# Ledger of designs, part 6: VHH binders against Deoxyribodipyrimidine photo-lyase (PHR)

Target 1, 134 residues: Deoxyribodipyrimidine photo-lyase (PHR), of Oryza sativa subsp. japonica (Rice) (q6f6a2r38to171)
Amino acid sequence: GPVVYWMLRDQRLADNWALLHAAGLAAASASPLAVAFALFPRPFLLSARRRQLGFLLRGLRRLAADAAARHLPFFLFTGGPAEIPALVRRLGASTLVADFSPLRPVREALDAVVGDLRREAPGVAVHQVDAHNV
Below, E stands for the ipSAE of ESMFold2; O stands for the ipSAE of OpenDDE; V2 stands for 0.75 times the mean of E and O plus 0.25 times the DockQ between their complexes.

## First folded at step 1 (VHH)

Design d3q (framework vhh_7qbe_3)
Fold by ESMFold2-Fast, scan of step 1:
Structure d3q (fold): chain B 134 residues (1-134), chain A 122 residues (1-122)
Amino acid sequence: as target 1 above (134 residues)
Amino acid sequence: QLQLVESGGGLVQAGGSLRLSCTASGFTYAMGWFRQGPGKEREFVASISYSGGSTYYADSVKGRFTISRDNAKNTLYLQMNSLKSEDTAVYYCAADLYGSEWYTSEDEYDYWGKGTRVTVSS
């Protein structure tokens, strides 16, 4: 089945090691690739200023347009990371690829997503890409 | 709360080299260097993505300065070669926790160090 790249912080198609890893997995299995971004809850963004949120939203719109131009499915979720397991199941994905992050809220969200998938879709492989080691 | 501490500044002769370091007390995403020379506004020097795969430089330092990072040590570096009198400034480390890209504007960074002074003598 498809490979889903859950984009966490590197919101671009260039210079993205996790995306390159996900694309390699998809190519190796002759499977489609999809990119998903889930906005984190407002409390996680408490220290982010208005201008940075503005840049995030502009960047995501530009990223969605670039993905469409490359015929790469892009899914944006405003309800947070809990929507990722539902997407994986809906697409019948074989693999979820995510960025490694030492940020506590990101690690907690990833642990929750992995836990959900292990209970509800135990055949799905989960890969974390550590940008430091790539 | 996140703190950034710069080190490595000092007095050096024109044509010399210095390496600046900036150590963060915790996780950082986008990072960069800015500087403020005598009687000038702060200006962008260089920035680097979280992965280290993308770097951006001001034209005035391109080819002479190299930005790098070691995420395992929460440390940002600026290798400064072929230093000129015009490079005399206080150098500031800047970081953002939520940015999706590296930034070239000081307004985009949430966290700043106190600065380290670099003096280049003729």
Scores: ipSAE 0.000, ipTM 0.154, lowest interface PAE 13.8, mean pLDDT 77

Design d4j (framework vhh_5j56_2)
Fold by ESMFold2-Fast, scan of step 1:
Structure d4j (fold): chain B 134 residues (1-134), chain A 128 residues (1-128)
Amino acid sequence: as target 1 above (134 residues)
Amino acid sequence: QVQLVESGGGLVQPGGSLRLSCVASGFTFSDWSSYAIGWFRQAPGKEREGLSSISGSEGGSTSYSDSVKGRFTISRDNAKNTVYLQMNSLKPEDTAVYYCAAEPYDLGFYSPEEYDYWGQGTQVTVSS
């Protein structure tokens, strides 16, 4: 089944280690690749101002346009990381690839997503890519 | 031109304390007060490690890496274009060059690549 890359911190298509890893997995299995970005709920974004959030959303729209030009499906979720396991199940994905982040809210979200998938879709492989150590 | 300058580094014994300052110039007040500031460190031969971040508003959101949580405190004074890192209970493994950096999304990422502006660093050495 498809490979889903859950984009967390590296919000770009070029020089993105997790995306390269996901693309390699998809190519090896002759499967589609999809990219997902989930906005964190307001408690995580308490420090974000309207202006910064506007810049982030415009950047994500540009990223989505670039992905469309490359024929790469891009899913933007505004309801938070809980939508990621639902996407994985809906697509019948074989693999979820995620960025490693030392930031606590991101780690907690990843743990929750992994926990959901282990309960509801135990056959899905989860890969975490850490670009910090190279 | 936008610049960040770190100061306050030096030699300290294990268990000691230091306060680092990061002073910004070239920002408008509106821009400065809307950027998140992160503190990073780099030991010789290692990659830059994210330690702490603070949102653009004074008294806003802060975050800390597990290695420094409970020992380090980040704060800011936007009227002085300054961010501080109070470092307590210092350990030999805290020895590194310390950097401050600014990011426009105000999310406090720990990835160095998310930061637009960087200081030149200040050396902290924890040794007896």
Scores: ipSAE 0.000, ipTM 0.115, lowest interface PAE 11.9, mean pLDDT 78

Design d4q (framework vhh_7qbe_3; at its last look DockQ between E and O 0.22; V2 from the best seeds 0.00; counts 0 for: pae E 12.3 > 2, grease 28.4 > 24.2, SAP .7 > .668)
Fold by OpenDDE, look of step 2:
Structure d4q (fold): chain B 134 residues (1-134), chain A 121 residues (1-121)
Amino acid sequence: as target 1 above (134 residues)
Amino acid sequence: QLQLVESGGGLVQAGGSLRLSCTASGFTDYMGWFRQGPGKEREFVASISWSGGSTYYADSVKGRFTISRDNAKNTLYLQMNSLKSEDTAVYYCAAEPYDLGFYSPEEYDYWGKGTRVTVSS
């Protein structure tokens, strides 16, 4: 099945070690690669302003355009991390790759997603990649 | 333009319970409750996502208040239990145009006129 890269921290395709890792896995298994980004709600935007969010969204639009240019499927969610397991299952993904975030709420969200997959899709491999220390 | 109308406020004794309602003129993705006490700034109380799957609470109300919504009725609820005098405030219903989930009140575009909750000792 496809490899899904859940982009948690680095909002870019270039110089993204987690993406490179995911791409390597996809290539090794001759499977498609997809990128997912979740726009997290309150716990992740505690100090954010609309203007800052605007910059984020514009960045995401650019990201989507870059993905399209690379023929890389890109999924953007606004409902939070809970949508990620559903995507994984919908695509029949074999692997979920997620980059690392130092933010506690993000780590908790990741743990929740991993827990969900362990229960509902035990065959899915989960890789956590520290994009900054790889 | 979304209209929000709060109801259910009133006078209640400390330790008592009260249930607030907020009726929306249409569907909205993210809704929340805020409150403003005398001489205080408006503060976050609770919020809920469109699916109802994600709820968030201020530390001061966690374990005592429960936020819920009925999308079929376009109604938001706030069940307030174990009320304290410090819960006395005008409670406002708020909605975001998108599922953004900010804690800051200035990030919400739609507001009700508020309903007053007074908790007596």
Scores: ipSAE 0.016, ipTM 0.281, lowest interface PAE 7.8, mean pLDDT 85
Fold by ESMFold2, look of step 2:
Structure d4q (fold): chain B 134 residues (1-134), chain A 121 residues (1-121)
Amino acid sequence: as target 1 above (134 residues)
Amino acid sequence: QLQLVESGGGLVQAGGSLRLSCTASGFTDYMGWFRQGPGKEREFVASISWSGGSTYYADSVKGRFTISRDNAKNTLYLQMNSLKSEDTAVYYCAAEPYDLGFYSPEEYDYWGKGTRVTVSS
């Protein structure tokens, strides 16, 4: 089934190691690739302000347009990380690839998503990578 | 303008419980609780999405505090159990609006005036 890349930190399609890793997994298994971004509530992105959030969302719209031009499915969720397990189930995904993040609230959200998948979709492989690695 | 009013603070012995409430005057998306001890910066306690599907807690309160909300009443709750003296603080309700369009979000933090919680040994 499809590979889902959960974009957490590195919001770009070019020079994104985690995206390249997810694409490699998809290609190796002749499976589709989809990209998802779930916007975290304010406490997880403590540096974010309303203006900074606006810039982020405009950047994500450009990213979605770039993905559409490449015929790469892109899903943007504003309901938070809890949307990711629902997407994985809806697509019948075999693999979730997530960015690494050292922030405790982000790690807790990832753990909750992984816990949900272990309960409801135990066959889904989860890979955590640092998007800035080469 | 959005107004937030906290209630439910008071004096309690260590190991006891309190429930805080925060009534909002209008629609909110994400809400949370913060607290501030004397001479300290405000610190995060817990937050909850509008749907209630996402909840998050500071490590110091995880397992002891439960955040919830009732959108029909525009009310946010914090159930505080197994209270410790270190939980003594003024507790603030907060909300953050934002805009998903091309218009810049209005930069504004909404805060209540706070409710004091004092935990005696």
Scores: ipSAE 0.000, ipTM 0.123, lowest interface PAE 12.3, mean pLDDT 75
Fold by ESMFold2-Fast, scan of step 1:
Structure d4q (fold): chain B 134 residues (1-134), chain A 121 residues (1-121)
Amino acid sequence: as target 1 above (134 residues)
Amino acid sequence: QLQLVESGGGLVQAGGSLRLSCTASGFTDYMGWFRQGPGKEREFVASISWSGGSTYYADSVKGRFTISRDNAKNTLYLQMNSLKSEDTAVYYCAAEPYDLGFYSPEEYDYWGKGTRVTVSS
């Protein structure tokens, strides 16, 4: 089934080692490739905070447009990392590729995603890509 | 390009129930319901993330309304129970492919034409 790249640290399509790894896996299995980005959900307190999120969203929309120009399916979720296992199940994906990060909240999110997939889609392979392992 | 079509509105007695539906022509991230009553501005009712893992409700509808979605059908639902006369409004489905889950109407780019709900006193 398809390979899903969960974009975390390298929010770009050029010179992205995890994306190259995911593309290689998809090509090797003659499967589609999709890219996903998930924002962490946050409380909305002030109009200034919404403006800051608007700037981030516009940057991600430009990234999505770049992906579309390359004929690469791109999914942007604002509901947080929990959207990733749901996407994997919905697409019938064989593999989830994620960026390695030493940051605790990113590691906790990845652990939660992996735990969900083990319960709900145990046949899905999960690959973490560190820059030095490519 | 993205189109939203609402259905399920009608006339109902106070205390009754209605289920609204909204079908999208393509992929949507967050989806939500807004309403506009007579002489009022459009106000937030409820929103839901793509997976359904996050939902938000206006205080006026908490415990009475339930938002849900079926992504296989690209359809959003609003189950409305214990309806009150003040729930009388045109109900609008809203979506944006890259929505931030905001409560304000100005944050949504795609809107349906609305479905009318009238609750008799």
Scores: ipSAE 0.012, ipTM 0.381, lowest interface PAE 8.1, mean pLDDT 79
ESMFold2 (binder alone), look of step 2: mean pLDDT 82; pTM 0.840

Design d5q (framework vhh_7qbe_3)
Fold by ESMFold2-Fast, scan of step 1:
Structure d5q (fold): chain B 134 residues (1-134), chain A 121 residues (1-121)
Amino acid sequence: as target 1 above (134 residues)
Amino acid sequence: QLQLVESGGGLVQAGGSLRLSCTASGFTYAMGWFRQGPGKEREFVASISWSGGSTYYADSVKGRFTISRDNAKNTLYLQMNSLKSEDTAVYYCAASDYELWGTDESSYDYWGKGTRVTVSS
């Protein structure tokens, strides 16, 4: 099935090691590739102001346009990381690729997503990629 | 606690160039540059997202300054070209411990002590 790259930290399509890893997995299985971004819930955004959200959303719109130009499906979720397991199930994906993050709120979200998939879609492989150390 | 150390400031002639660096002691999300000139309030210069894929510039520096980052080195850069006397200021590096960024000082959780840039006529 498809490979889904859950974009967390490297919000770009060029020089993105996790995306290259996901693309390699998709090519190896002759499967499509999709990219997803999910805005984090209130504990991560608690002190955010309207201008900060405006900059983030404009950046994500440019990213979505770039993905479309490259014929790469891009999904933006504003309801938080819980939509990632739902997307994986809807697409019948074989693999979820995610960025490594040292931050506790991001790690907790990753753990929740992985836990959901292990319970509800146990055949899905989950890969975490550390894009640093190169 | 996360520490930010700026370097690269100095005296430069109008029309010249200078590159500032800021090294963080650990992982950072969004980062930015602010400056404070003599007798002025601190003002926004430029910001960059945690991936480096998105940048925002103050209108006064657009086309002259370029912000970039090297996450492998935990280092932020500001390339300043076509410098003007009005660019004379102490330049401050700022970092966020979350993924959102903005032009407000309140968007940033960590600050360096600053590096002085003097542009002579």
Scores: ipSAE 0.000, ipTM 0.142, lowest interface PAE 12.5, mean pLDDT 76

Design d6j (framework vhh_5j56_2)
Fold by ESMFold2-Fast, scan of step 1:
Structure d6j (fold): chain B 134 residues (1-134), chain A 127 residues (1-127)
Amino acid sequence: as target 1 above (134 residues)
Amino acid sequence: QVQLVESGGGLVQPGGSLRLSCVASGFTFDEYSSYAIGWFRQAPGKEREGLSSISSSYGGSTSYSDSVKGRFTISRDNAKNTVYLQMNSLKPEDTAVYYCAAGSGWYDLEPSEYDYWGQGTQVTVSS
């Protein structure tokens, strides 16, 4: 099935190691590739006020437009990381690729997502890519 | 609540260097905060131009405009709640008021995406 790249650390489409890895996996298995971004709540936001969230969402909308220009399906979730395993199951994905992040809330979210997939979709492979480890 | 205060501007000769500082209050610089701090400039009669940004999330990712890449370096000191812009090889066309700005993370150099702005500090590059 499809390969899903959960964008965490490297929020860009150019020179993105995890995206290149995900694209390689998709090409090797002749499978579709999708990109997903899930908004994290506080403490990840400077402020959760409506205007500040508007600026964040405009930036993500530009990223989504760039993905569309590259013919990459892009999924933006505002309900948090729990939507990632639901997306993986809905798409029947074979593989989830995620950025390695040393940030504790991100690692806790990743651990929760991996735990969910091990229980509910044990056949899904999970790959973590560390762009800072060559 | 969020405030940004720039300092370090002044008069410098072409080829010289300056280091601008931006002190933030109303939030803390740490690895769990999600923010982007950017440096911008505006010369008389011109639009505000993004120069460099640094994000607290996503490993402190940095961006630079083509006009300053290789000459300017953005950095942060989380213990001092301060972001710096080191400006080297300054040119007369770098003359402008320089602003720091804070916004939600995960974006680059678009001024409209920044919520909070400092008052600005004047940089003049002239012999």
Scores: ipSAE 0.000, ipTM 0.147, lowest interface PAE 12.0, mean pLDDT 75

Design d6q (framework vhh_7qbe_3)
Fold by ESMFold2-Fast, scan of step 1:
Structure d6q (fold): chain B 134 residues (1-134), chain A 120 residues (1-120)
Amino acid sequence: as target 1 above (134 residues)
Amino acid sequence: QLQLVESGGGLVQAGGSLRLSCTASGFTDYMGWFRQGPGKEREFVASISYSGDSTYYADSVKGRFTISRDNAKNTLYLQMNSLKSEDTAVYYCAAGSGWYDLEPSEYDYWGKGTRVTVSS
């Protein structure tokens, strides 16, 4: 099945090591690649303000346009990180690739997503990529 | 408008240590240090969450630099040990909100920079 890249901190398509890793996995298995971004609920982020959300959404619109130009499916969710396991199951994905993040709320969300997949889709491989190690 | 004021830059010999400080005029969420060396683009050095529970370092400085903060003083620190000539750069303090990222464009506020020169 497809490889899903859950874009967390590296919100770009150029010079993105996790995306390159995901693309390599997809190519090796002759599978499609999809990119997903899930907006975190406000309580998970400190000092989340309306202007900051506006900046994020503008960046995500540019990202979606770039993905479309590269023929990459891009999924934007407003329901939070819980949408990620649902997408993985819906697509029948073989692999989830995620950015490493040092932020505690993001780390907790990733642990919750991994826990969900272990229960509901135990055959899915999860790869966490740290851009600083490459 | 939030202002960031950096201090602590200077001249130091290879193998030496230096401590940088950055004082913010108000509340900051996550904060980080970036640097720009001769002929290079601005690059990530280290970041820290508001609580200090999460810190991250560029591989080139990991084990040598330590980022910390004192929220009561609105001050960010970078302790630099075992300095190398390639650490020569202008160091910038940055403050962001929401999600942390390696990209300079993700930070909302920047200091003026403080120069660090490491002699061979």
Scores: ipSAE 0.000, ipTM 0.099, lowest interface PAE 12.8, mean pLDDT 78

Design d7q (framework vhh_7qbe_3; at its last look DockQ between E and O 0.01; V2 from the best seeds 0.00; counts 0 for: pae E 15.8 > 2, off the site)
Fold by ESMFold2, look of step 2:
Structure d7q (fold): chain B 134 residues (1-134), chain A 120 residues (1-120)
Amino acid sequence: as target 1 above (134 residues)
Amino acid sequence: QLQLVESGGGLVQAGGSLRLSCTASGRTDYMGWFRQGPGKEREFVASISWSGDSTYYADSVKGRFTISRDNAKNTLYLQMNSLKSEDTAVYYCAAEYGLTWYEESAYDYWGKGTRVTVSS
């Protein structure tokens, strides 16, 4: 089934270590690849300064246009990380690839998503990629 | 190969308590408890993340069971209070092993189970 890459931090389609890993998994199993980004209602917005939020939104617009140009399915969710398990189940995905983030709210959200998948879709493989973002 | 060993099962009277333990032979990310009564399908009981910040419980055990873990000892616990006859089952410990760019596929690991019998 499809490979889903949950883009958490690195907003680019080139030189993206985690995306390259996800693409490799998809190619090796002759499976489709899709990218998903879920806006955090609290962790990203509550602590973001106005300039940082503007930069994020402009980056997401550019990313969506780039994905469309490459015919790469791109899913943007405004309901937060809880949307990711539903997408995985809806697509019948076999694999979820996620970035690793040092931010506590992001780690907690990732844990919740993985927990949901272990209960509701236990056959889904989860790959976490450390992009060395020290 | 990750190994899980459960202990703490036994016979207990309704209304009583038991504490189950599960020792893992290596690092785990999510761990949980499942149970299976005679002739029934295995069902979810509770799960907990590595950090302990994310816990989930089946509706039938909320408020009575508490899951916890001690990462220094690689041990998962299930405190079962106010036990009912319907809690009679074989309880299984289960674990996930985290995957990174240098590790292979995620897998399910299961213990052999520990029997809990609740008598009236």
Scores: ipSAE 0.000, ipTM 0.145, lowest interface PAE 15.8, mean pLDDT 76
Fold by OpenDDE, look of step 2:
Structure d7q (fold): chain B 134 residues (1-134), chain A 120 residues (1-120)
Amino acid sequence: as target 1 above (134 residues)
Amino acid sequence: QLQLVESGGGLVQAGGSLRLSCTASGRTDYMGWFRQGPGKEREFVASISWSGDSTYYADSVKGRFTISRDNAKNTLYLQMNSLKSEDTAVYYCAAEYGLTWYEESAYDYWGKGTRVTVSS
């Protein structure tokens, strides 16, 4: 099945070690690669100023354009990280790759998603990649 | 700058069918339909990926509407069956690069819309 890279930190494709890791896995298994990004409609996003939200959205549009240029499927979820397990299942993904974020809410979300997959999709491999240590 | 042009709108009786088209001046990874009824906010109707493998529908139109695309013609379609009065709205074609969600803010390009009126 496909490899899904859940982008948690940097809104970029270039010089993204987690993405490179995911791409390597996909290539090794001759499987498609997809990128996912989830917005946090909770206090993290709702408390943001208009200009900050605008910056985020513009960044995501750029990211989407870059993904398109690479023919890389990109999924953006407004419902939050809780939608990631559903994507993994919908795509029949064999592997979820997630990078690391220093933000506590993001780390908590990651733990929750991993916990969900461990329970509901134990066959899915989960790779947590620390981009700073790669 | 991508141009989107909707067509196919008109007056139709309740229970009837209508097919909307949207011609795009170029390729995008995802396209969708939105609609805005009288006195209402614009709402998501349906979206489709480039390959056509992924389709999404609002709950209110599931089972009645079908979104499709012909990439050779750069055309998006919306087949609307079993139309209801509450389907009356201006229907907008929208396009995006890689952002797959139901929010209109994800879409970068918009058509001018085509009006669909469903009479009782």
Scores: ipSAE 0.007, ipTM 0.255, lowest interface PAE 10.5, mean pLDDT 86
Fold by ESMFold2-Fast, scan of step 1:
Structure d7q (fold): chain B 134 residues (1-134), chain A 120 residues (1-120)
Amino acid sequence: as target 1 above (134 residues)
Amino acid sequence: QLQLVESGGGLVQAGGSLRLSCTASGRTDYMGWFRQGPGKEREFVASISWSGDSTYYADSVKGRFTISRDNAKNTLYLQMNSLKSEDTAVYYCAAEYGLTWYEESAYDYWGKGTRVTVSS
């Protein structure tokens, strides 16, 4: 089934270890690949500096354009990580690939997403990719 | 099974505006609009995710059309501004796209279509 790459840390399509891993899994099973980016909840975004937010939005716009040029489905969710399990279920995905991050709010979001999938879609494989260990 | 009912089509003058609606008989997560003009293949217009956070547009309609939804009413909208004669088509509402929101074959449910004619 389809592979979903949940982009958390490396916001790029070139030289992205988690994306390469996801692409390899999709190719091996002759399955589609989709990329998803979920913004963190509003309290986190509101604490960000205006300049940093500008860089983030510019980067996401470039990512969306690059993905479209490659005919790679790209989903942007501003409602937060809770949309990731819903997307996985909607697509009937076999695998969710996620960036590994030591940051507490990212780890908490990952734990919540994995917990949801274990309850609601236990057949979905979850792979966490650390750039230093691939 | 899930039913989709389009409304709002009609005759409109070039440069005018029109809003199409599509009401679903139940919950839909991902929805889109397609159109088929006289003597043309059916083509993608716009799509939207359940939350409204992910929207996609065909290049020919970017800046002129806006897709939106009201989940409480199970209704999808397409606001069409600055209409051109090239926008003349039957507009179809589609629901539950998978991976490729821009491909007709990726959608599970379809409405009957509503006709839009842009004069001159």
Scores: ipSAE 0.000, ipTM 0.155, lowest interface PAE 14.3, mean pLDDT 78
ESMFold2 (binder alone), look of step 2: mean pLDDT 83; pTM 0.844

Design d8j (framework vhh_5j56_2)
Fold by ESMFold2-Fast, scan of step 1:
Structure d8j (fold): chain B 134 residues (1-134), chain A 127 residues (1-127)
Amino acid sequence: as target 1 above (134 residues)
Amino acid sequence: QVQLVESGGGLVQPGGSLRLSCVASGFTFSEWSSYAIGWFRQAPGKEREGLSSISGSYGGSTSYSDSVKGRFTISRDNAKNTVYLQMNSLKPEDTAVYYCAATDSEFYLYSDDYDYWGQGTQVTVSS
């Protein structure tokens, strides 16, 4: 089934080792590849002003445009990482690929996602890619 | 041309519930659409306040302002090209004109990212 790359750390499509790994898995199984990015929602409420977060938002616009140019489905979630397991189930994905990060909030989010998938979709493989170990 | 039409407003007593509907035309609001729809309100003498948003694609992700989180729920019916706002535990301070708005931008977190606006529907919460 499809491979989902959950972009956590490396917010780019070029020279991205986790994306290359996900693309390799998709190619090996002749399956589609999708990219997902989940915002951590606390600072991003509708009452906040765009200019306050302009650099982040410009980066996400660039990512969406780059994904479209490469014919890659791109999913942006503003409700946070909890949306990732639902996407994996909806697409019938075989594999979730995620960036490795030593940061506490990212590790906590990944642990929660892995825990959800283990309970609700135990057949899904989860791969973490650490650029230092590739 | 993108157009949005709100309905479902009216008079309700404190503690009551209303469901607002927003019917979209000019695009198909689906899991493959980059469009997002948000709910906003404006009371006399106040600035426009964002309440909630839902994306078309991007998994149907939702966001809520702190003032309505736990009381309001946004949902969609793609077959009807419609987005709903279910409003529970209504308070007098919820009295406002409610608007739905749409954008084809991935930056739908802020009111200034929304380019297409409905005409509004009045909600009055009063005893």
Scores: ipSAE 0.000, ipTM 0.183, lowest interface PAE 11.2, mean pLDDT 77

Design d9q (framework vhh_7qbe_3)
Fold by ESMFold2-Fast, scan of step 1:
Structure d9q (fold): chain B 134 residues (1-134), chain A 120 residues (1-120)
Amino acid sequence: as target 1 above (134 residues)
Amino acid sequence: QLQLVESGGGLVQAGGSLRLSCTASGFTYAMGWFRQGPGKEREFVASISYSGGSTYYADSVKGRFTISRDNAKNTLYLQMNSLKSEDTAVYYCAADREWYSLDEDDYDYWGKGTRVTVSS
């Protein structure tokens, strides 16, 4: 089945090692590739946080347009990381590729996603790519 | 009001070992250790997920330090082996009660630190 790249760290399509790894896996199995971004919902009470969210959403809109131009499926979820295992199951994906991150909330989200997939879709392979350490 | 208290710091000879502890006054979710050495910025050391199923280490401490936690005791640990002079720093415990923040500087709670001095 398809390979899903869960984009977290490097929010770009060019010079993205996790995406290159996912593309290589998809090519090797003659399978489709899809990219997913799951927004972490958070209440924003200060203008600085609202501006950061606005900047992120504008960047994601540009990223989605670029992906569409390349005929690369792009899924944006506002309901958080729990949407990722649901997408993997819906697509019948063989593999989930994720950015490796030292950030604690990203690590916790990945633990939860991997736990869900082990219970509900144990045949799905999970790969982490550490572009920071290259 | 969540309080974090570090302990276990001290003076140790190069090649020696120390175990740091951080006790929380209540529930914590994600936890980690940071340190600040003389004349340096605060740097990441290690982190651990709530379940303990995921750990991450700074390259400078991989293979020498081990992070662990005991949720029943609200306690975080850092086992430091093969200590080097460059490990000399104030070590800080950090904790979050929520996992949805993506910013490592966005830890909600911090301890006051415990000093580790490694002599030659």
Scores: ipSAE 0.000, ipTM 0.112, lowest interface PAE 15.0, mean pLDDT 76

